# VH-VL binders against q9nrl2r1430to1533, part 36

Target 1, 104 residues: q9nrl2r1430to1533
Amino acid sequence: GGVHELSAFEQLVVELVRHDDSWPFLKLVSKIQVPDYYDIIKKPIALNIIREKVNKCEYKLASEFIDDIELMFSNCFEYNPRNTSEAKAGTRLQAFFHIQAQKL
Below, E stands for the ipSAE of ESMFold2; O stands for the ipSAE of OpenDDE; V2 stands for 0.75 times the mean of E and O plus 0.25 times the DockQ between their complexes.

## First folded at step 1 (VH-VL)

Design u3b (framework fv_ustekinumab; at its last look DockQ between E and O 0.10; V2 from the best seeds 0.00; counts 0 for: pae E 12.6 > 2, placed apart)
Fold by OpenDDE, second read of step 2:
Structure u3b (fold): chain C 104 residues (1-104), chain A 121 residues (1-121), chain B 107 residues (1-107)
Amino acid sequence: as target 1 above (104 residues)
Amino acid sequence: EVQLVQSGAEVKKPGESLKISCKGSGYSFTSYYLGWVRQMPGKGLDWIGIISPGDSYTRYSPSFQGQVTMSVDKSITTAYLQWNSLKASDTAMYYCARLKYYSGRGYFDYWGQGTLVTVSS
Amino acid sequence: DIQMTQSPSSLSASVGDRVTITCRASQGISNYLAWYQQKPEKAPKSLIYAASTLQSGVPSRFSGSGSGTDFTLTISSLQPEDFATYYCQQYNRYPLTFGQGTKLEIK
């Protein structure tokens, strides 16, 4: 395929995915591995879903994109106690995101 | 030595409020979650919920959601369980217990001595 | 919710006996199973976690086994201080749930 310039959203998603603390967020939580996840989280989302939405140009406003990213972190903190690896990773990744989002 | 010391027995009437306590010592209080467990007279153990002392994050059993409130005072390494309006059916022994949490899951490795709550007219 | 069912609900045994208590989960819980001992008018005490790992300070006569839905607590040679009620607890998913208990009495 050809080389294309990334949109701001696409570039940010790439940076989030490549971040060391992205591992809890790369794909939707497995119901098999976490049986009670979807009993608690009603609006599941992950970076792969957000990336797909970006690729399909579903985000018309930066605020829509930011809302989905924040939802992703909100879900993490809703389900995971703060001292868990997932929550700690989420905290760091969210901080990174907030810095990068200033460029949008 | 890890210790959880709970407040003394309570005798209350229906409709009264109550707040019982659990003081932790011998370990880093904010590094471990605490749970509460109910044991009705002559019955088994019922999980109430867990709380993170560091930031007061809580998870309640659906059966107890909205029925009780968990809280902590980190400055005195104490956790609390409270009722706004007691029912006779709240009569039970209540235990606090330290939660060993791993990979989103947990069991209780140390237990308080329990607080007996009796609610009767 | 995951229901935990212990068997038997009660049993009588003598000092020196080999005692086995079972716990069955209504669905697979992997090895996220703990065992507790509770004596009358006392708080529960942690015995086993991860289905088969002894808690620190617990005598070696206690052992746990099982995975998935069926679990067993075994006391190889019952001692006088072992007469109590035993509970299993799953922590595979929330809400955390306990078995109904097994009361071990002196024959």
Scores: ipSAE 0.019, ipTM 0.729, lowest interface PAE 4.7, mean pLDDT 93
Fold by ESMFold2, look of step 5:
Structure u3b (fold): chain C 104 residues (1-104), chain A 121 residues (1-121), chain B 107 residues (1-107)
Amino acid sequence: as target 1 above (104 residues)
Amino acid sequence: EVQLVQSGAEVKKPGESLKISCKGSGYSFTSYYLGWVRQMPGKGLDWIGIISPGDSYTRYSPSFQGQVTMSVDKSITTAYLQWNSLKASDTAMYYCARLKYYSGRGYFDYWGQGTLVTVSS
Amino acid sequence: DIQMTQSPSSLSASVGDRVTITCRASQGISNYLAWYQQKPEKAPKSLIYAASTLQSGVPSRFSGSGSGTDFTLTISSLQPEDFATYYCQQYNRYPLTFGQGTKLEIK
């Protein structure tokens, strides 16, 4: 909720963005490029949106920030079959996130 | 229509700095990553990196890490590729290209016309 | 890194010929493969993505196939405007990597 938590959210988001396995999550999936994505995924979210919400102080609780990050991974696993590079990257980045989230 | 318009050809000497540009239009600039690709004279295509215009996040090919700097000014929908000290081996055609995202991954669907950079004594 | 190897490096063909160009990945990339056409002194042009899906405006004589490590680009009846260099590119993992190219020349 306070200034130090917002700084921690920003630091965590930066670390996620810098991680090698962040590539599927950096931006929203384009409806034009992937027409069926939004038929399946009803609550789209990506790291750039989460970072903007942190910058605008839109998260009131750490749980709200964590929920958006977990939603991002849940969307990945729902849309992408387990054997895809997206799902494998999601698994590795989520594991990294869980380690870093202990700081919150 | 989607357009990527690059700055004009450059003739430079070794050790000089250079910043070339790529202006995007006809699409939401912050909704797509922009990539840079090098083509040495008579050679194939080398991926340099990608940049996110929304937050300036970058990812470089290991071959180019520390060799060039990518940046954006999203207010004028323009991406940049910059060298602080050019080498003769930097002589090449440089393309910017839009990353089209498919199943969480991307390939380049629209390309700029290229900027020829010539570095000679 | 995933290395992309094209074969052949060059070939000569006549108008009307069926042409096949191959691309092999050093490890599995599912169908995350694109093909580009580049004419001399021009920027590359996207032809195919997802191994087999034609980009808008690409003539139906172009087709792509393959999954995993082995991919092909086929031109069913070669036209004069098809003489160019063709590149494959994987987008399964970073770094993004291109094949070395296949130059298609008129015989």
Scores: ipSAE 0.000, ipTM 0.617, lowest interface PAE 12.6, mean pLDDT 88
Fold by ESMFold2-Fast, scan of step 1:
Structure u3b (fold): chain C 104 residues (1-104), chain A 121 residues (1-121), chain B 107 residues (1-107)
Amino acid sequence: as target 1 above (104 residues)
Amino acid sequence: EVQLVQSGAEVKKPGESLKISCKGSGYSFTSYYLGWVRQMPGKGLDWIGIISPGDSYTRYSPSFQGQVTMSVDKSITTAYLQWNSLKASDTAMYYCARLKYYSGRGYFDYWGQGTLVTVSS
Amino acid sequence: DIQMTQSPSSLSASVGDRVTITCRASQGISNYLAWYQQKPEKAPKSLIYAASTLQSGVPSRFSGSGSGTDFTLTISSLQPEDFATYYCQQYNRYPLTFGQGTKLEIK
């Protein structure tokens, strides 16, 4: 069912946004502050974009929503070395997401 | 090392209740779902359901919904599978297995040794 | 539900043979496919996940390939300990579903 899945997507995005480790993921990385980011990351995404896609009913399957969230984490780990605060936040938030994603 | 240790074999009569267990060790118990899989004698693997030890959330296969109950006691790192009233068709090997995540989805990386349940009159 | 079909259901082979087992999904599952090995009277053991990634400790003679609907497990040079039943499993969406199994027997 689409209605249940859409409600679940909205709830999970809200939980991710409110998580203490969401700060690297709330909005797109600034090209002005991080000029090389868009030379390295070819498919940028952030929670605000995913939230907008949920609001526009662009996810027809749970797998599409999960793929976008996982792309966000993949970008984080590709750009940020493992020992950075960004990568550590991403690791913790992804672990939380993996547990919640099984409910979708 | 990661281990899942299941309770011993059971011989029961139709209509009896049963609760089998799966004890996890060597990992963060609440970080992974535990799944249950049935294998009837001489047959393949059939997924029963998964349970989250952290919040007791359960997801059942449609084929098993209402037939069994999954539960956990995280204080002793143990998951349970329970029947209120066994049927002869419940005769099978029952495995528990840990759900490991890959890109937001889960597959089974470590398995218990299995619990053989025999239901006969 | 996504149906998983394995081919063949059984095969006989000799030590040193190259063995190929196929798994087909009734709808696209990307690379969310795992392979399990089950020896007689033993629990299943994880071999491969993400269609082609070997589990830690699994010998390199095992390899997986495929994406979408068609998947293959290959054993490049069969060893005595490889005689077992092999199962594929999709984990792209719930409910989780297994293939019927392929029994690998001594010729």
Scores: ipSAE 0.802, ipTM 0.926, lowest interface PAE 0.8, mean pLDDT 94
ESMFold2 (binder alone), look of step 5: mean pLDDT 92; pTM 0.945
OpenDDE, look of step 5: ipSAE 0.015; ipTM 0.693

Design u3c (framework fv_ustekinumab)
Fold by OpenDDE, second read of step 2:
Structure u3c (fold): chain C 104 residues (1-104), chain A 121 residues (1-121), chain B 107 residues (1-107)
Amino acid sequence: as target 1 above (104 residues)
Amino acid sequence: EVQLVQSGAEVKKPGESLKISCKGSGYSFTSYYLGWVRQMPGKGLDWIGIISPGDSYTRYSPSFQGQVTMSVDKSITTAYLQWNSLKASDTAMYYCARQRGYLSGSYFDYWGQGTLVTVSS
Amino acid sequence: DIQMTQSPSSLSASVGDRVTITCRASQGISNYLAWYQQKPEKAPKSLIYAASTLQSGVPSRFSGSGSGTDFTLTISSLQPEDFATYYCQQYNRYPLTFGQGTKLEIK
């Protein structure tokens, strides 16, 4: 049920955050450090935001949760060239996510 | 020694297409992004855009978006800047330059010798 | 876009002189500022990056300072080969923008 799904989302977010490649995604990109980020990325999101949404039970469907996670990665690949550390980390983390998401 | 060697001067007419080149050597071509800079006669420097040779990721200046196309051929460590239809206002010196700096922005530590493009009827 | 304004647009000086060129950004750019030297019919040459770090091979008579919005390029003792046009460039954010240039001429 919904409670079990919520718990699953919580666990998955915990696993994503603890992953070695989570560092580009832990919180929203700093506008100070990357001034043009929000000129390019129109729907910013990060793991801390997703975690908050999970905690507030804002996800009614697994697809909604997955969409936010995929958006997070999409933003990364939209802004960062593929050979950057951020993009490489994102690639690995996304692969991890896809495996774990199958358990939802 | 890092070198960027650009193709020779071009004399074209309005409406013609053009593709100029920039060959890198003396460094790992795919490890550094390249930028293009325009300098109109007797004027300053205008940033056109940057390209990642490794994956062809590009960013254009809004002023040049849709006006030019950047590309690379990694096999010969060469970058290209092309126009589909030249205008008289495209008359300028065009420089390629190796990029350094952060993802949010970059400066250029090595420059090509420039390619003069003249467009006139 | 971030506007870069250099001052002066041109100046005349003599060999041995101390020369100062300023660059002002329309908004804060931290230390993401580079300086270039361009001689007639030649490509620009990188002089300084990160506002104050000399590019490899650049003589020590060149120096850069500043942060935020106001920056300065200084040549402590002008040499004959220093007569050229100088440009500042911000790389705090895209699009990258250059100053209009400062032409340093021999007096």
Scores: ipSAE 0.018, ipTM 0.678, lowest interface PAE 6.7, mean pLDDT 91
Fold by ESMFold2-Fast, scan of step 1:
Structure u3c (fold): chain C 104 residues (1-104), chain A 121 residues (1-121), chain B 107 residues (1-107)
Amino acid sequence: as target 1 above (104 residues)
Amino acid sequence: EVQLVQSGAEVKKPGESLKISCKGSGYSFTSYYLGWVRQMPGKGLDWIGIISPGDSYTRYSPSFQGQVTMSVDKSITTAYLQWNSLKASDTAMYYCARQRGYLSGSYFDYWGQGTLVTVSS
Amino acid sequence: DIQMTQSPSSLSASVGDRVTITCRASQGISNYLAWYQQKPEKAPKSLIYAASTLQSGVPSRFSGSGSGTDFTLTISSLQPEDFATYYCQQYNRYPLTFGQGTKLEIK
């Protein structure tokens, strides 16, 4: 683990951010635009928060990093019905993540 | 053993279409990215892009976006690089290479033998 | 894009010489640097990855060092089969970029 894994996490987050389907995940959901989101989702997270945690060396194990990414996708599927553009983007981005995570 | 075997040399005229191939064997085809690299005669290496065989995700170099199309056929463990309309400036050696390492932008550990593409009138 | 600059562009050396080739990145790339050898009319061959890790089967006379922006490839005792062009490549960020190459000629 350690420094090598943190460098790998940064590259993976950058790749996720640059993916076409990242738009629902770039930053936290606005409480003003979606007031009920925080009533439903108890552990909100987004790619900008995960990237900051990587930069601050807060992930000690690859599993902790993977858990935060998976939490982000789980939140998406919990809040958004399956037929929404958000859920469809999440499905494609999660599949991409699973392929990339094989390299961790 | 890991092998990448590319299709044979091509001689084409400007405006013609072309599709060259790279067949992988000896490894889990969907577990690695495949990259394409161009080498103009007497010049260095230029990265074209990478493709994920598992989901067909592509990442192109900005210089090659819209110039070529990468694709895969998982059933025959083969990747393709395609031009709709060739130009004389496309004359080059084209390599496919497998991406290895622990990062999404990892290095290329195994290379195909190359496909020489000559575009002349 | 991250620019990779190699120096020298070419050099001549004798069998048995110690040869050093350098590669500089325009921004920090940690240790995400690979070195490739390309012999005339052949595909490139992976020599080194993660700046200093030797690819399996590569002779121990090859070594790599460096981190951040400055990297070196060293051949401790040059052999005739080492006549080739050497390329560095960063894999820290997309787009992937190569140095322009260093052509090593036997003097």
Scores: ipSAE 0.006, ipTM 0.568, lowest interface PAE 14.6, mean pLDDT 86

Design u3d (framework fv_ustekinumab)
Fold by ESMFold2-Fast, scan of step 1:
Structure u3d (fold): chain C 104 residues (1-104), chain A 121 residues (1-121), chain B 107 residues (1-107)
Amino acid sequence: as target 1 above (104 residues)
Amino acid sequence: EVQLVQSGAEVKKPGESLKISCKGSGYSFTSYYLGWVRQMPGKGLDWIGIISPGDSYTRYSPSFQGQVTMSVDKSITTAYLQWNSLKASDTAMYYCARHYKSGLYRAFDIWGQGTLVTVSS
Amino acid sequence: DIQMTQSPSSLSASVGDRVTITCRASQGISNYLAWYQQKPEKAPKSLIYAASTLQSGVPSRFSGSGSGTDFTLTISSLQPEDFATYYCQQYNRYPLTFGQGTKLEIK
């Protein structure tokens, strides 16, 4: 989208990055540390990749940005059982995102 | 029936090469990782590494990196563990075992019967 | 590397006894903990995964509990076929690591 949308996307990504529960989402999962991740998760994504896409003006619609954030959470819940610290962080961060996304 | 069948016992001299096998049957071979585990006589279990049959990705324990090579032949659903030059300290029982790729289900569920490797002068 | 420590290293028990074996991880591993049974001259057999889930075909007298760093395997009423060495194993991160084993012997 427009300048307004790009500014809103950047503000939202910065708020997500600064949230206490962002730690599982800051960068792509390491193939070296978690080798089975990429066998299970076919569309990997992380906040650093989303932020780069915002900076390159790759999101044309708010829905495209929202879809990438939701994909990130979906990947978390697919890979990590509900009782893990990753899944619990994801649940809280997703709820925060849904509140903030009302601004889009 | 899901099973892993390993090759028979080996008696070797130090410096000789060896390749042992683990054949999977009754399941989708590329859907599971294959791990190798060493058990020295009278000792516990020691993880060597895993291999992904689908893409030949390998992960070795730091203790075994450079000492052994893992490989697979998908056409015959067989994994291999290989030494270029055996040492007496390689004398052990070697097990293969599979584990699923899902995070929760990555525990070993099916084990081979083991291959006893004896290295003596 | 995550170190797995079992206690006791060995214990003696009688048929019908309740037996408890513990396993401690040097770092938090959530519920990524498995238990294996190994009888003399045999390959290990999978008993429990995800700390508390029984593998198919494992008798209900076996149970697992715990999360994080401290885990327990319990046999509620020991049977003659249960005399074996038991191993815990973490699969939370590489390298995969086993406990040293607990040998369960006849009194």
Scores: ipSAE 0.000, ipTM 0.567, lowest interface PAE 17.2, mean pLDDT 87
Fold by OpenDDE, second read of step 2:
Structure u3d (fold): chain C 104 residues (1-104), chain A 121 residues (1-121), chain B 107 residues (1-107)
Amino acid sequence: as target 1 above (104 residues)
Amino acid sequence: EVQLVQSGAEVKKPGESLKISCKGSGYSFTSYYLGWVRQMPGKGLDWIGIISPGDSYTRYSPSFQGQVTMSVDKSITTAYLQWNSLKASDTAMYYCARHYKSGLYRAFDIWGQGTLVTVSS
Amino acid sequence: DIQMTQSPSSLSASVGDRVTITCRASQGISNYLAWYQQKPEKAPKSLIYAASTLQSGVPSRFSGSGSGTDFTLTISSLQPEDFATYYCQQYNRYPLTFGQGTKLEIK
């Protein structure tokens, strides 16, 4: 990936983090608070991890970055029923992401 | 072995209180939710509610809200379902069942053997 | 509330038969659908979750399919021990709701 892509990834992560519906995704789920989470979710990920990967230039392709973001949402929808606040937030944030991702 | 063992059959009169139990073993009691399901004689399954043993978070079916109370004692890995004043219409088999907190895995995977509650004058 | 409707309410079949039970949700539930088997005077037994995933120890002759509103439980070759009542259940939204049950009887 080029410098322009890296900058775009950085900006998008910033926008995701600042979004009102980012609260379920800012950090990895606490094993203490949700003890069964990691029995089910085998590829945990969060925005802080994605941001770190961006900062380390670990994403060589936009598709890799997108895959991690989609994984983040997938994990949310897998663990949370549709009517939960987390799932609702995830739905809105994902919609926002899909719009912003068109700029990549 | 993961199992849920429920208390024995109850024969009660209308107006009496009752608390039945469901003891979990063989797994981390606070890692799973416990649900309660009612089955009236010859009828289907009715969801009563779920409880999170770790923090005692509860969710009741609207049909059972205010009619029963779910609770847990984590120290003995036991969940309870209680009535303050039984009705004849409460006559049923009551099951406890375990499920993950996760949406996709929230289906009940382990069931207690059931507690028969008979309420008659 | 999400209404779960099973079809048929009862059916008769013979050992070796292929049996299909349908469950319809009144609104989309994605794949948050479970199937249970209950024999007389016994607790329900979990068969399938996430619409199509077999619970541990469940024979492979059982299978589930569907997403959204229409789901099916299939027994590819009915065995004597399979005669029972089957229930579907959605857990997409609270309150959790069960189908009315399908009683599978021996012909």
Scores: ipSAE 0.022, ipTM 0.692, lowest interface PAE 4.9, mean pLDDT 92

Design u3e (framework fv_ustekinumab)
Fold by OpenDDE, second read of step 2:
Structure u3e (fold): chain C 104 residues (1-104), chain A 121 residues (1-121), chain B 107 residues (1-107)
Amino acid sequence: as target 1 above (104 residues)
Amino acid sequence: EVQLVQSGAEVKKPGESLKISCKGSGYSFTSYYLGWVRQMPGKGLDWIGIISPGDSYTRYSPSFQGQVTMSVDKSITTAYLQWNSLKASDTAMYYCARGRYTPLSYYFDYWGQGTLVTVSS
Amino acid sequence: DIQMTQSPSSLSASVGDRVTITCRASQGISNYLAWYQQKPEKAPKSLIYAASTLQSGVPSRFSGSGSGTDFTLTISSLQPEDFATYYCQQYNRYPLTFGQGTKLEIK
């Protein structure tokens, strides 16, 4: 991806963070609150981490950024059953992301 | 069962307009994007574009931008591909296909049976 | 645009054979790669998405692998109904692009 794409994704991250369904994804899951989370999720990630990576220009390809976003959702769906608020929020946020990403 | 049923074969002359259809059923029509793919006789697959039935957002291949128009009628769960002025080079099989979401784009999980468009003098 | 190049363009095989088709992208596409099967006078059929995930209803003799630029579709034991043309498609970025196809014929 080019600078333009990266900038677009910066904006997209902002939109994701501001979304009503972003609350499960804003920061890494607390091991104290969810003791078994990191036993299940081996590659944790969150929007704050992704944003930091974007800000530091750590993504050399747009696909790398997308992969991290997908990982974020994948982790959510891996740990949270479908009927949970987190999974439902993730579903909606992911759909939002997909739609917005298509317009880039 | 997810189905995409396309309109019948068309035989047209250069300069004529044409609108072919693709009716979706067995799923939430507005929840999935639809793509169009061209296949010229004996050739491979060419992506034309994709449309969001819910809000009619479209994205065209640069090769087809301005050459065709995608649209939908949500009330009858039907997507359309139209030409204002056909060319002989438009002769091909045209497929509609349901797009599956990815962060960047789509793959197509269900396909219509295709509409053969023949344009000749 | 991302160019997708399949290899070979055509091949002949016999029932029971192990068949491998490759698809190479002109640039990295991660795992955003789909495979389709098309029989003569028929619409394409989705086989694999995300490079290695089988579409529902697709026989397990089909498998996909690869990431980045090099991908492979494998049929472990060719069945009579598998003779067809196969296409790869990248959906890493617009415009969506297909490989030129690989025609699998009966030897």
Scores: ipSAE 0.008, ipTM 0.675, lowest interface PAE 8.7, mean pLDDT 91
Fold by ESMFold2-Fast, scan of step 1:
Structure u3e (fold): chain C 104 residues (1-104), chain A 121 residues (1-121), chain B 107 residues (1-107)
Amino acid sequence: as target 1 above (104 residues)
Amino acid sequence: EVQLVQSGAEVKKPGESLKISCKGSGYSFTSYYLGWVRQMPGKGLDWIGIISPGDSYTRYSPSFQGQVTMSVDKSITTAYLQWNSLKASDTAMYYCARGRYTPLSYYFDYWGQGTLVTVSS
Amino acid sequence: DIQMTQSPSSLSASVGDRVTITCRASQGISNYLAWYQQKPEKAPKSLIYAASTLQSGVPSRFSGSGSGTDFTLTISSLQPEDFATYYCQQYNRYPLTFGQGTKLEIK
């Protein structure tokens, strides 16, 4: 028995984590450091949570995995003005993700 | 070029705390998992768990869950394995090893030299 | 948990011999199997991954085969430096599991 689809999702998460622009996305935003974040963002997510969901076999379709990654980027762009380091990192990482996701 | 260098041998008594280290060099530290493997004297290899240095994601073998804590300090490219209270049954050689693929599909391509931990009353 | 069973637990051989050791998984693991060599008082060394792919720098006398549940490591012409304990490891499912080891001894 193969687990090719799960391995593909996990490999893609590893590629995202390795990317120079992953720093805003590695863990959930700190409520202490950014007090208003959870007032604005209703569905917080980060790469560590997505990886855990992959490893627990919680994604049944590639579209569900892609939706969670896109939610992560959407949250970044909703909270952070486009001229911030976070938004710029998000833009570059999202472009990288779109190229890599063609393999799914 | 790729190296994993572990801390030196430890001799401890039951109930003592301990933290051993594994320092990576010659590669992108955040691009690979780090795994920990135990080998009791004269026995085979037992997987403890893995940690992703990039996002601090950890996954433990059920046999080791709650027994040890894995952590990393990215600023010095070092991973740690920690016990709050050692037992005589923790006496073993502990290896760190670099994981090339994901937790669902990875093997260990480079290994540290090992840290011998001896726990006796 | 996927149980990995190696056969034999030990074997004696002479330099120049062809030796084979086997590894059986309790469930199908496709080709997600690695082989490691461990010499006395040394850390394990990666030999093979994906059941049959040699690690860079490993001599061509080592080969791996198999898929699903039954796997074999072969040394085509045993050299003095090959006397060691060999371990298989599945990486298809968590928890990662190793075989109990096969000790290759001088006859």
Scores: ipSAE 0.000, ipTM 0.574, lowest interface PAE 15.1, mean pLDDT 86

